# VH-VL binders against RNA-binding protein 12 (RBM12): the designs that were tried, part 1

All scores and structures are predictions.

Target 1, 78 residues: RNA-binding protein 12 (RBM12), of Homo sapiens (Human) (q9ntz6r430to507)
Amino acid sequence: FCVYLKGLPFEAENKHVIDFFKKLDIVEDSIYIAYGPNGKATGEGFVEFRNEADYKAALCRHKQYMGNRFIQVHPITK
Positions, changes and structure headers below are counted from each chain's first letter, unless a header gives other numbers; antibody chains are not in Kabat numbers.
F, E and O stand for the ipSAE by ESMFold2-Fast, ESMFold2 and OpenDDE, each averaged over both directions (binder to target, target to binder). V2 = 0.75 x the mean of E and O + 0.25 x the DockQ between their complexes.
[cut] marks letters that were taken out.
Atom coordinates printed by the task and the answers are left out, and those that the model quotes come from them; centres of patches stay.

## First folded at step 1 (VH-VL)

Design a07 (framework fv_faricimab_arm2)
Fold by ESMFold2-Fast, scan of step 1:
Structure a07 (fold): chain C 78 residues (1-78), chain A 124 residues (1-124), chain B 108 residues (1-108)
Amino acid sequence: as target 1 above (78 residues)
Amino acid sequence: QVQLVQSGAEVKKPGASVKVSCKASGYTFTGYYMHWVRQAPGQGLEWMGWINPNSGGTNYAQKFQGRVTMTRDTSISTAYMELSRLRSDDTAVYYCARDTYEYDWSGDYYMDVWGQGTMVTVSS
Amino acid sequence: SYVLTQPPSVSVAPGQTARITCGGNNIGSKSVHWYQQKPGQAPVLVVYDDSDRPSGIPERFSGSNSGNTATLTISRVEAGDEADYYCQVWDSSSDHYVFGGGTKLTVL
């Protein structure tokens, strides 16, 4: 049960992703924040959830704010 | 009020160098990245690189690496783009363009204000 | 290097809706920006961050971005909308700014 994140702030860290999905059972070791060749974050990330209920709740946080940025939360497609 | 004013048209011979200027006004020059973008006659937009006017740091498109140099003079709020070893296919309008805030990048990285363009003609 | 593909030309009658596409691998994971360029003029930003509009740009201009295709939509097209339109993204893998090849919108 994974989601794709888009629109993460430049200074976003794993702790901000944890706070954004507060009350949901995330797999903290699954948190991935993408970085470009110059070492700055790209605004993209991925997070896994332990159960389907929390996965669906996470999708409902689409366009909620992390700091001054709204975060896009998308299901991962194969 | 925010304005970018570029230097005038240039005619150069193959093998020469050209240096285009871009004078910024109406905002804090060191607060925004500056891009250089060119457009050959009848062709599309081609990104050349950016400069951080605060640090002087640059990033150039691979195609221009080794031939382009971007600099700035903070005392007169002016950015420069120098292209060396000119070929006839370097004939183009060269634009400077302002990026958005340095740290406000999530969902950003676009050019909101453009200079009027500088025509550079390379011919024998 | 990352490539954006646009149709070279799109024709539309006045009052109709024009749709200009911008194709790119997983472009939906990027933020897409759109510029309008009229002959002899510098480009003008018309849509940024996929779907947001700068102050002064008519609400007839809108954008979307999903999967492998971003789209600029111009509703109730006017003769004054005739121009070249360019999409643009930042490619994180190379830290490069990439433009599409441009689409000439003709209002007939």
Scores: ipSAE 0.000, ipTM 0.601, lowest interface PAE 14.3, mean pLDDT 82

Design a09 (framework fv_faricimab_arm2)
Fold by ESMFold2-Fast, scan of step 1:
Structure a09 (fold): chain C 78 residues (1-78), chain A 125 residues (1-125), chain B 108 residues (1-108)
Amino acid sequence: as target 1 above (78 residues)
Amino acid sequence: QVQLVQSGAEVKKPGASVKVSCKASGYTFTGYYMHWVRQAPGQGLEWMGWINPNSGGTNYAQKFQGRVTMTRDTSISTAYMELSRLRSDDTAVYYCAREYYDFWSGYSDYGMDVWGQGTMVTVSS
Amino acid sequence: SYVLTQPPSVSVAPGQTARITCGGNNIGSKSVHWYQQKPGQAPVLVVYDDSDRPSGIPERFSGSNSGNTATLTISRVEAGDEADYYCQVWDSSSDHYVFGGGTKLTVL
């Protein structure tokens, strides 16, 4: 149960992703924040959830804010 | 007032077992993980494991696996830590400490905000 | 197993700023908690979730965490701040709680 994240602040770290999905059981080892060839974050990421209920709840966080940016939360298997 | 009150000091011989209690009051006992942390004389803090008082689930540090057992009794809001096959290097102050647990997600990582006073366990011949 | 590294001791004059570091691989991706322990007493949580303070902890205590180093900063240090300080993280991959070795703060 994985989601694709878009719109992450460029300074976002794993702990910000964990905080954004507070109250949901995420597989913290699965958190991936994408970086370009210059070593800067692209604003994209991926995270896995431990169960289907929390995966569905995570999709409901779509367009909620991390800092001053709203985050897009998308299924990656469609 | 939120408090964790531990049982009194124990003196044990090598090979014996010790069971330390930690009585919680002033909060919802099942809403927080209970950690056990020890400290040998003059040494640092060493994490031993946690128990989820709501489920009874436990997780032990690998070093103590097979020798430690953590239990709880929700009717009296008390957690227990039993350490068996005691050695002289188990001489330490043993602490219980609570940590907030998000019941619905199972997530925790909020810091151990309330600690018991500690129980001195001395292992000597 | 995950390891946290702290300097064994830090000395500071009264009124100055003390900085205690906690090194760990990619520690900036974890929440760091800091405990103060005075002789014969149980530890007291002074900073949690990198930079938040529990009720009753003076504003002089602050924290930061990025990259491979977390730092506890104590400004306008007082004699009563003499203690051992421990950093702590939860290593989610192993579900283990890890303490640093502790730093003795001496106010001279």
Scores: ipSAE 0.000, ipTM 0.608, lowest interface PAE 20.4, mean pLDDT 83

Design a13 (framework fv_faricimab_arm2)
Fold by ESMFold2-Fast, scan of step 1:
Structure a13 (fold): chain C 78 residues (1-78), chain A 122 residues (1-122), chain B 108 residues (1-108)
Amino acid sequence: as target 1 above (78 residues)
Amino acid sequence: QVQLVQSGAEVKKPGASVKVSCKASGYTFTDYYMHWVRQAPGQGLEWMGWINPYSGGTNYAQKFQGRVTMTRDTSISTAYMELSRLRSDDTAVYYCARSQYYDWSGEYMDVWGQGTMVTVSS
Amino acid sequence: SYVLTQPPSVSVAPGQTARITCGGNNIGSESVHWYQQKPGQAPVLVVYYDSDRPSGIPERFSGSNSGNTATLTISRVEAGDEADYYCQVWDSSSDHYVFGGGTKLTVL
């Protein structure tokens, strides 16, 4: 039960992802925030959910704000 | 209503400098980055750089390094773009555009000024 | 530096679907924004973060982004959609903003 995140603030940390998905049971050590070759965050990330209900609830947070950015929440594309 | 209003058209000779202004209204000026984007006649959009109105920090496109200076005056919510040592190929419409605020911006530009035509000819 | 490639022009009949592509190395990993520019006017944001629309932009405008190609799709094209369209990304290697060369949409 994994989602792909786009549009993360470049200063985003794991704690911001945890807060964004508050009340959902996430696998905290699954949180991954992508970084580019210059050492800066790319705005992309991944996070895993422990159960299907919370995974589906997470998809409903698509276009909600983290700071001043809309966050895109997508199912993993196969 | 959120608006960006730019200064009027300029005609300059080669070697001169031009300073274009962009006055913001309807939002908190220091919460958004201000970008400068130009467009030569019949050509595409070319990003020149941004200024963070809160800090005064700037980031310029490599092509304009050494010739462009971006500044702002927070007391009147106005951003400025000065281009020096003008050449005929600097003839373009110059736009200001805002994006949301972060330490460095990777955002879209949602509000644009009307553009300022700068003509460089001898 | 990062380069975005757009076709110079696309022609479409009224009521048909126009597709404007934006090519870039691994662009599917970037967030792509699209702007519409009519003659004598400033650009207008029509799609942001690959597929989202600002309020006031018709649902006929949609976007996608995967692999090496992002696409702006305009369904049921109207004469008023005739304009230049630009894609835009943030280049993470230089912290610069990059525009595609633009595509002129002609409604014939």
Scores: ipSAE 0.000, ipTM 0.605, lowest interface PAE 14.8, mean pLDDT 82

Design a14 (framework fv_faricimab_arm2)
Fold by ESMFold2-Fast, scan of step 1:
Structure a14 (fold): chain C 78 residues (1-78), chain A 123 residues (1-123), chain B 108 residues (1-108)
Amino acid sequence: as target 1 above (78 residues)
Amino acid sequence: QVQLVQSGAEVKKPGASVKVSCKASGYTFTDYYMHWVRQAPGQGLEWMGWINPYSGGTNYAQKFQGRVTMTRDTSISTAYMELSRLRSDDTAVYYCARGSEYYDFWSGYFDYWGQGTMVTVSS
Amino acid sequence: SYVLTQPPSVSVAPGQTARITCGGNNIGSESVHWYQQKPGQAPVLVVYYDSDRPSGIPERFSGSNSGNTATLTISRVEAGDEADYYCQVWDSSSDHYVFGGGTKLTVL
């Protein structure tokens, strides 16, 4: 149960992702914040949830704010 | 009261390294980003980079990439900025400045500044 | 790369209003912060988020930001307001902090 995050503030770290999904059972070790080849954050990330209920709750936080920026929360498509 | 106290003035020869310290007090050191900004004599302010004291993560301005290293020691609430391979045009006052709080990370301003450390690079 | 343009100097008589501009492409979509620096001293934040003031800063200091120009306004100017003023923006796309070149305010 993974979601794709887009629109993360470039200074965002794992603790900001944890706070954004407060009250949901996330796999904290799964948090990945993407960086480009120049070593700069892309604004993208991924996080895994332990159960389906919290995964679905996370999708409902799509377009909610992390600080000044709304975060896009998408299902991972394969 | 929030205070940032920096180490004293340094005089260095070209090619040497300098390490400036910034001791924070009056707030939780790990809750705020620490930035470094320099100012050459008679010139404007130039951002060098930041360190997140909680994670140890850093972000450096491209101009200083490969020459600057920012570190911290949470046990004494002190941030460090080391600049290597010094040139005469590195002569400047170096400031530490407090950035955004963790949950306020979008703020982008510097609310408290150290007193500055003069670094002179000459033969 | 982002560039902020300030006039190098502005002169004003005591009691009058000083206006210091900060030009940047679509700067009205950014948050602009302003610092005052007196000779031999560290900068002091005087306006943040375009128009907010830190505790302890007189209400004579105000700011605005729209289009391509942000402005720091100092009303009822006093001799003690003589300083260099810097605008600053956080470029969130690159996570870089950009300062204007600075404006020397002279109170005649």
Scores: ipSAE 0.000, ipTM 0.632, lowest interface PAE 13.8, mean pLDDT 84

Design a15 (framework fv_faricimab_arm2)
Fold by ESMFold2-Fast, scan of step 1:
Structure a15 (fold): chain C 78 residues (1-78), chain A 125 residues (1-125), chain B 108 residues (1-108)
Amino acid sequence: as target 1 above (78 residues)
Amino acid sequence: QVQLVQSGAEVKKPGASVKVSCKASGYTFTDYYMHWVRQAPGQGLEWMGWINPYSGGTNYAQKFQGRVTMTRDTSISTAYMELSRLRSDDTAVYYCARAPTYEYWGSDYYYMDVWGQGTMVTVSS
Amino acid sequence: SYVLTQPPSVSVAPGQTARITCGGNNIGSESVHWYQQKPGQAPVLVVYYDSDRPSGIPERFSGSNSGNTATLTISRVEAGDEADYYCQVWDSSSDHYVFGGGTKLTVL
């Protein structure tokens, strides 16, 4: 159960992702914040949830705020 | 309908201050940054700064630092730009313009998609 | 103090292609946005992020950006395209938005 995150603040850390999904059972070791070829954060990330209920609850946080930035939460597509 | 409606034209004397308003409608005011851009008669566009309506945080162009103040009132979806210690070369049309926050992957480089109609500020003795 | 250089004027005949350049040192590594401004009107976004087009802007408008030059291309030019065109980038070193000086497009 993974979601794709877009719109992360460029200074976002794992702790901010954990706080954004507070009360949901995330796999903390799964948190991935993407970096581009220049070594700078891209604003993208991925995170895995331990159960389907929390995965579905995470999708409901689409366009909610991390600080003063709204976060896009998408199901993973290939 | 997304709209930005600005206050009317102003005539000021050198040394005075002017405060221009920009009322937003048709979208969630706190989801977009508000930029201020001016244009002197017959001249190009000049960026002055932006305000984040959600936080009230601001970023001003160095040229205007110390003279410009940007504020907002979320209860009426209105942004304000105040320019103090006016000089004759501050005569310009002042625009507010909306910009998305982190709309595109990896982008720090905002574009301004909706603009107010402009407010003419004339500074003369 | 990043500077964007545009030609002050470009003239084209109706139906031809207009190319408006925006010169900047290593501008190809930046994201370039383009605005159209008609006399007495507010600017209108016509191209953003080098080559993307907002909804409602005709496909005749396109953009490119590489090396030291970004280009706004208007194909099959119409009289209604007469306007001033401005390029714009974000200069991260100065934390400043920079506009080019503008190009007046004349359709003759």
Scores: ipSAE 0.000, ipTM 0.590, lowest interface PAE 14.2, mean pLDDT 81

Design a17 (framework fv_faricimab_arm2)
Fold by ESMFold2-Fast, scan of step 1:
Structure a17 (fold): chain C 78 residues (1-78), chain A 122 residues (1-122), chain B 108 residues (1-108)
Amino acid sequence: as target 1 above (78 residues)
Amino acid sequence: QVQLVQSGAEVKKPGASVKVSCKASGYTFTGYYMHWVRQAPGQGLEWMGWINPNSGDTNYAQKFQGRVTMTRDTSISTAYMELSRLRSDDTAVYYCARTEYSWGDYQYFDYWGQGTMVTVSS
Amino acid sequence: SYVLTQPPSVSVAPGQTARITCGGNNIGSYSVHWYQQKPGQAPVLVVYDDSDRPSGIPERFSGSNSGNTATLTISRVEAGDEADYYCQVWDSYSDHWVFGGGTKLTVL
């Protein structure tokens, strides 16, 4: 039960992802913020959910805001 | 309402410098980055760089590094772009545009100035 | 340096749907913004962050972005939509903004 995140602020940390998905049971150790070959954050990330219900709820947060940016939440098979 | 008002048209000779101004109103000037974008006649948009009006920090596109200087005066909410050693191919309309910057990320150019025509000819 | 590719022109009849593409390597991972520019005027933001619209922009304007192609879609095209359209991204790798070459939309 994994989602792909796009549009993360480049200085976003795991705590911001946790807050964005508050009330959902995320696998906190699964939070990954992607970095490009130059070592800079790309604005992409991934996170796993412990159960299907919370995974589906997470997909409903697609285009909700983290600060002044909306976050895209997309399903992935892994 | 948000407005960016630029200085008037300039005609310069090759080798001269030009300084274009962009006066902001209707928002907190220091809360938004100011970008400069130019457009040569019949050509597309070309990003030149940005200034953070709060800190005075700048970031210039490599093509303009060494010829462009961006400054601001917070007391009058005005940003400036000075381009030196002008060439005929610097003939263009120069625009200012603002962006919101948060957490190391730029948002988008939501408001633009009306543009300043700079003509470089003998 | 990162490059965005747009078709130089697109023609459409009034009332039809115009689609303007913006090609870039893995552009789906970037946030794409779209600007409309009419002759003698400054650009106007019409779509930001792939698919959102600023206040005042008609719902006929929409966007999408996946894989290697972002698309600006203008439905029920009106004569007043005739303009140049530019796509734009922030490229974190090079630390600069990149514009596409622009597409001239002609309404018959």
Scores: ipSAE 0.000, ipTM 0.672, lowest interface PAE 10.9, mean pLDDT 83

Design a18 (framework fv_faricimab_arm2; at its last look DockQ between E and O 0.13; V2 from the best seeds 0.00; counts 0 for: pae E 14.7 > 2, placed apart)
Fold by ESMFold2-Fast, scan of step 1:
Structure a18 (fold): chain C 78 residues (1-78), chain A 123 residues (1-123), chain B 108 residues (1-108)
Amino acid sequence: as target 1 above (78 residues)
Amino acid sequence: QVQLVQSGAEVKKPGASVKVSCKASGYTFTGYYMHWVRQAPGQGLEWMGWINPNSGDTNYAQKFQGRVTMTRDTSISTAYMELSRLRSDDTAVYYCARGLDYYTSEYYPFDYWGQGTMVTVSS
Amino acid sequence: SYVLTQPPSVSVAPGQTARITCGGNNIGSYSVHWYQQKPGQAPVLVVYDDSDRPSGIPERFSGSNSGNTATLTISRVEAGDEADYYCQVWDSYSDHWVFGGGTKLTVL
């Protein structure tokens, strides 16, 4: 159960992703934040959930903000 | 088709109040936040606040706090914005606009707008 | 309060590419949305979340956002694109929506 994240702040860290999905059982070791050749985050990321219920709850956080950033949460099959 | 239809133009004297209506159709009225935005002649867009049509909760921009009141009537899918103690610099087109997504859309950009209501304040 | 700065006007010839900027301190940490407003009409959302388009908006409209500048890019400009364009962000510090001052796009 994996989601694709788009719109992450360029200074986003794993802790920000954890807080964005607070109260959901995420696989913390699965958190991936994409970085470009310049070493800055591209705004894209991925995270896995341990169960279907929390995966579905995560999809409900689509279009919510992380600070001043509008976060898109998209399903990906795994 | 989503539509937001606003009441007609108003001419008011300084010190009066104006109440603009915004009738929604084509979607679940209580599912989306309603924002109010104004635009003075030749000027830019200015956000005034939002109302949650489901709960009736409101949040007003600090500049308008104490002068603006936002309400709704769910039986006729209509939102209202009342601005009191009008000044000449309140002359503007007033828009209602729907937040992009279902429910907690106070953080979402505005996907549908009313046609605007011209309010002219002069003596 | 957070401030977004846009050039007052931009002129382009039909078929060329128009670029409208939206300047803000560390605006790359904000999600930027763009509206098109034609004379006498309500605004229309053309780009949201920096670079995404609502359904029905042609792919000629695109956006980017990094550092202190967000940009709305309109390729293969048509006469019908002539309008005022506004950028917008949600500022979580003030709990407030902020609009740029607007840019008038003139085609030829």
Scores: ipSAE 0.048, ipTM 0.759, lowest interface PAE 5.5, mean pLDDT 85
Fold by OpenDDE, look of step 2:
Structure a18 (fold): chain C 78 residues (1-78), chain A 123 residues (1-123), chain B 108 residues (1-108)
Amino acid sequence: as target 1 above (78 residues)
Amino acid sequence: QVQLVQSGAEVKKPGASVKVSCKASGYTFTGYYMHWVRQAPGQGLEWMGWINPNSGDTNYAQKFQGRVTMTRDTSISTAYMELSRLRSDDTAVYYCARGLDYYTSEYYPFDYWGQGTMVTVSS
Amino acid sequence: SYVLTQPPSVSVAPGQTARITCGGNNIGSYSVHWYQQKPGQAPVLVVYDDSDRPSGIPERFSGSNSGNTATLTISRVEAGDEADYYCQVWDSYSDHWVFGGGTKLTVL
């Protein structure tokens, strides 16, 4: 139950992703924030949820805000 | 009602410096990055850099590094862009534009723009 | 730095659909934003994050992005849509905002 994230703040960290998906059961160590070759974030990421219900709930948070940025949440295959 | 109001047109000689101001209103000035973009006559848009009004941190386009300085005065919600060692090809309309600020949210596009400041560099 | 390529001009008759392309290497992995600029005016954001519209922008404006091409689509084009259009991306590698060269849309 993985989702693709787009639009993450430049300095977003795992804790921010966890907060964004508050009350949802995220698989430990499943959060991936993408960085380019230069070590800078691309604004993309991935996260896995432990169950389908939380996965569905996570998709419903599509275009909700992390700070003043809205985050795209898209379904993907693991 | 977000507004960005820039200073008036400037005429400069080569080698001089120009400082353009951008006064923000209608929102929390320190909560959003301020970008500068210029456009030479009949040409496209060119990004110059951004400043974080909260911290004062800047990021300049490589082309302008060493020649551009972006500052801000939070007490009057005003951003400044100074370009030194002016040359004729610096003749352009210079815009300030707001970008969103959250964890250095430079990814966000420019949702509000100043009216532009024409800077003419000629002998 | 990253390069965005736009056609210099596009012409369309009123009521028809205009498509303005923005080419870039693997641009589909970027978030593409579009600006409209009319003569003597500052640019206006019309599409962001590939396909989202700011409040106040007509639904006639839409965007798509995949592969090596992003596209701004303007349906039911009106005379008032005549303007220059610029695509834009943030390039994390160079740490720069990058604009396309712009496309002049002429409404015939």
Scores: ipSAE 0.017, ipTM 0.735, lowest interface PAE 7.7, mean pLDDT 91
Fold by ESMFold2, look of step 2:
Structure a18 (fold): chain C 78 residues (1-78), chain A 123 residues (1-123), chain B 108 residues (1-108)
Amino acid sequence: as target 1 above (78 residues)
Amino acid sequence: QVQLVQSGAEVKKPGASVKVSCKASGYTFTGYYMHWVRQAPGQGLEWMGWINPNSGDTNYAQKFQGRVTMTRDTSISTAYMELSRLRSDDTAVYYCARGLDYYTSEYYPFDYWGQGTMVTVSS
Amino acid sequence: SYVLTQPPSVSVAPGQTARITCGGNNIGSYSVHWYQQKPGQAPVLVVYDDSDRPSGIPERFSGSNSGNTATLTISRVEAGDEADYYCQVWDSYSDHWVFGGGTKLTVL
């Protein structure tokens, strides 16, 4: 049950992903934030959910804000 | 398995309204968004809007705002698109299409399509 | 609204590779979907999210997306691939789905 994230703030950390999906049962160790050569987040990431209900709820947060950034939440099939 | 069956062809006069139905089967109707797309003869695809069958929420393309109404009846797994104040350039095939995933279909591709409903607007 | 530009037609010989382009300003930041439509039929999804294939679509259909161009690639083209092809994105600025104008693929 994984989702792919686009639009993460360049200062994004795991705590920001956890807060964005608050009340959902995420697999905390699964949080991945891609970083570029300058050490800043590229805006991409992914996270796994422990159950289907929370996975579906996570997809509904597509186009919600993390701070001032508009976050895309996509299903992942690979 | 998944099937979207639309109502039959219609001929309308300018100024009238048309209501096209789309009956879903083979999946949980309320679990996916329903989109409406039209195609004028010999032309490309044009998105008209979506409805969330669970909540009844809609999002209409700006071009159709004020003329289109999308509804559904969850008891018979059927979505509807009504277009009012018809004019000759509304002549097109109208399709319903399902989103690929639950509750995120507004951003994701249309994986199943109805067979299309020809609407002809002519005097 | 956001505009997607496709060539009106592309011709290829059987067995060769067809490439159908979809141009847009910074389209590489969008998820691009591709549909095949044969005459008198509804569209069929062939590639989604730039490069993924739905179940039942042959591996010879592939996609890529970077910069200002997304491309649908059909390897070992067959006569049965003759169709119109449409690219599509979600435009988050307008909250609208946008289709390209379509490309007619002819297999000579």
Scores: ipSAE 0.000, ipTM 0.631, lowest interface PAE 14.7, mean pLDDT 86
ESMFold2 (binder alone), look of step 2: mean pLDDT 93; pTM 0.954

Design a19 (framework fv_faricimab_arm2)
Fold by ESMFold2-Fast, scan of step 1:
Structure a19 (fold): chain C 78 residues (1-78), chain A 127 residues (1-127), chain B 108 residues (1-108)
Amino acid sequence: as target 1 above (78 residues)
Amino acid sequence: QVQLVQSGAEVKKPGASVKVSCKASGYTFTGYYMHWVRQAPGQGLEWMGWINPNSGGTNYAQKFQGRVTMTRDTSISTAYMELSRLRSDDTAVYYCARDETYYYDSWGSYTYYMDVWGQGTMVTVSS
Amino acid sequence: SYVLTQPPSVSVAPGQTARITCGGNNIGSKSVHWYQQKPGQAPVLVVYDDSDRPSGIPERFSGSNSGNTATLTISRVEAGDEADYYCQVWDSSSDHYVFGGGTKLTVL
């Protein structure tokens, strides 16, 4: 059960992703925040959930805010 | 395959209302905003508004405030746009389009664009 | 409200380069997207985020954006490129999506 994230703030860290999905059982070791070749964050990320119920709840947080930015939460079907 | 399929052409009289549907398939319907854009014969594209299918929240262009209502039914992955008190100058092709929003950095620049479009629905308003 | 200005028409010979401009106050600070529309068809996204191309769009299509002008460039133009082209931005001050008036590209 994995989601693709878009719109992450430039300075987002694993702790911000954990807080954004507060009360959901995430696989903390699965958190990935993408960086480009210039060392700057791309605004993209991935995170895995331990169960289907929390995965579905995570999709409901689409367009909710992390600080001053809203986050897109997309399913990964393959 | 991501697809948006719209309802068929409508002919209405002035003062009537029209409700156009847009059925989504091939992606998570609640994961993307849906826009409505119209185009009068021989004219350019005109943005009408968007709906967030997840929350039901909407944002309408000022010109259509009070006349347009956007809704959705998540059980059948379908968005609706209803335009009331129709006038002859509402004659147009009405499109639904999926929003792919991207935010770049901490300074922030949202890049709202429409990557997939429905085939369009011709609405003719005449006496 | 924010306004985008496009020339109503541009003509180009086959194999040459077409340039379609989109003028807007400080448009270089915004992300510009471009749509191609052929008669009787829905618009197709050809360039997004100033210069990126969707999968399936030929490399002949490119874009740039700086200052007060964004430009869609189509190199080695083909007859099949004849269409209306629209630029689009999101205006944060009004939270509105703004389209340019459209440019008819004719390949002669």
Scores: ipSAE 0.000, ipTM 0.583, lowest interface PAE 13.9, mean pLDDT 81

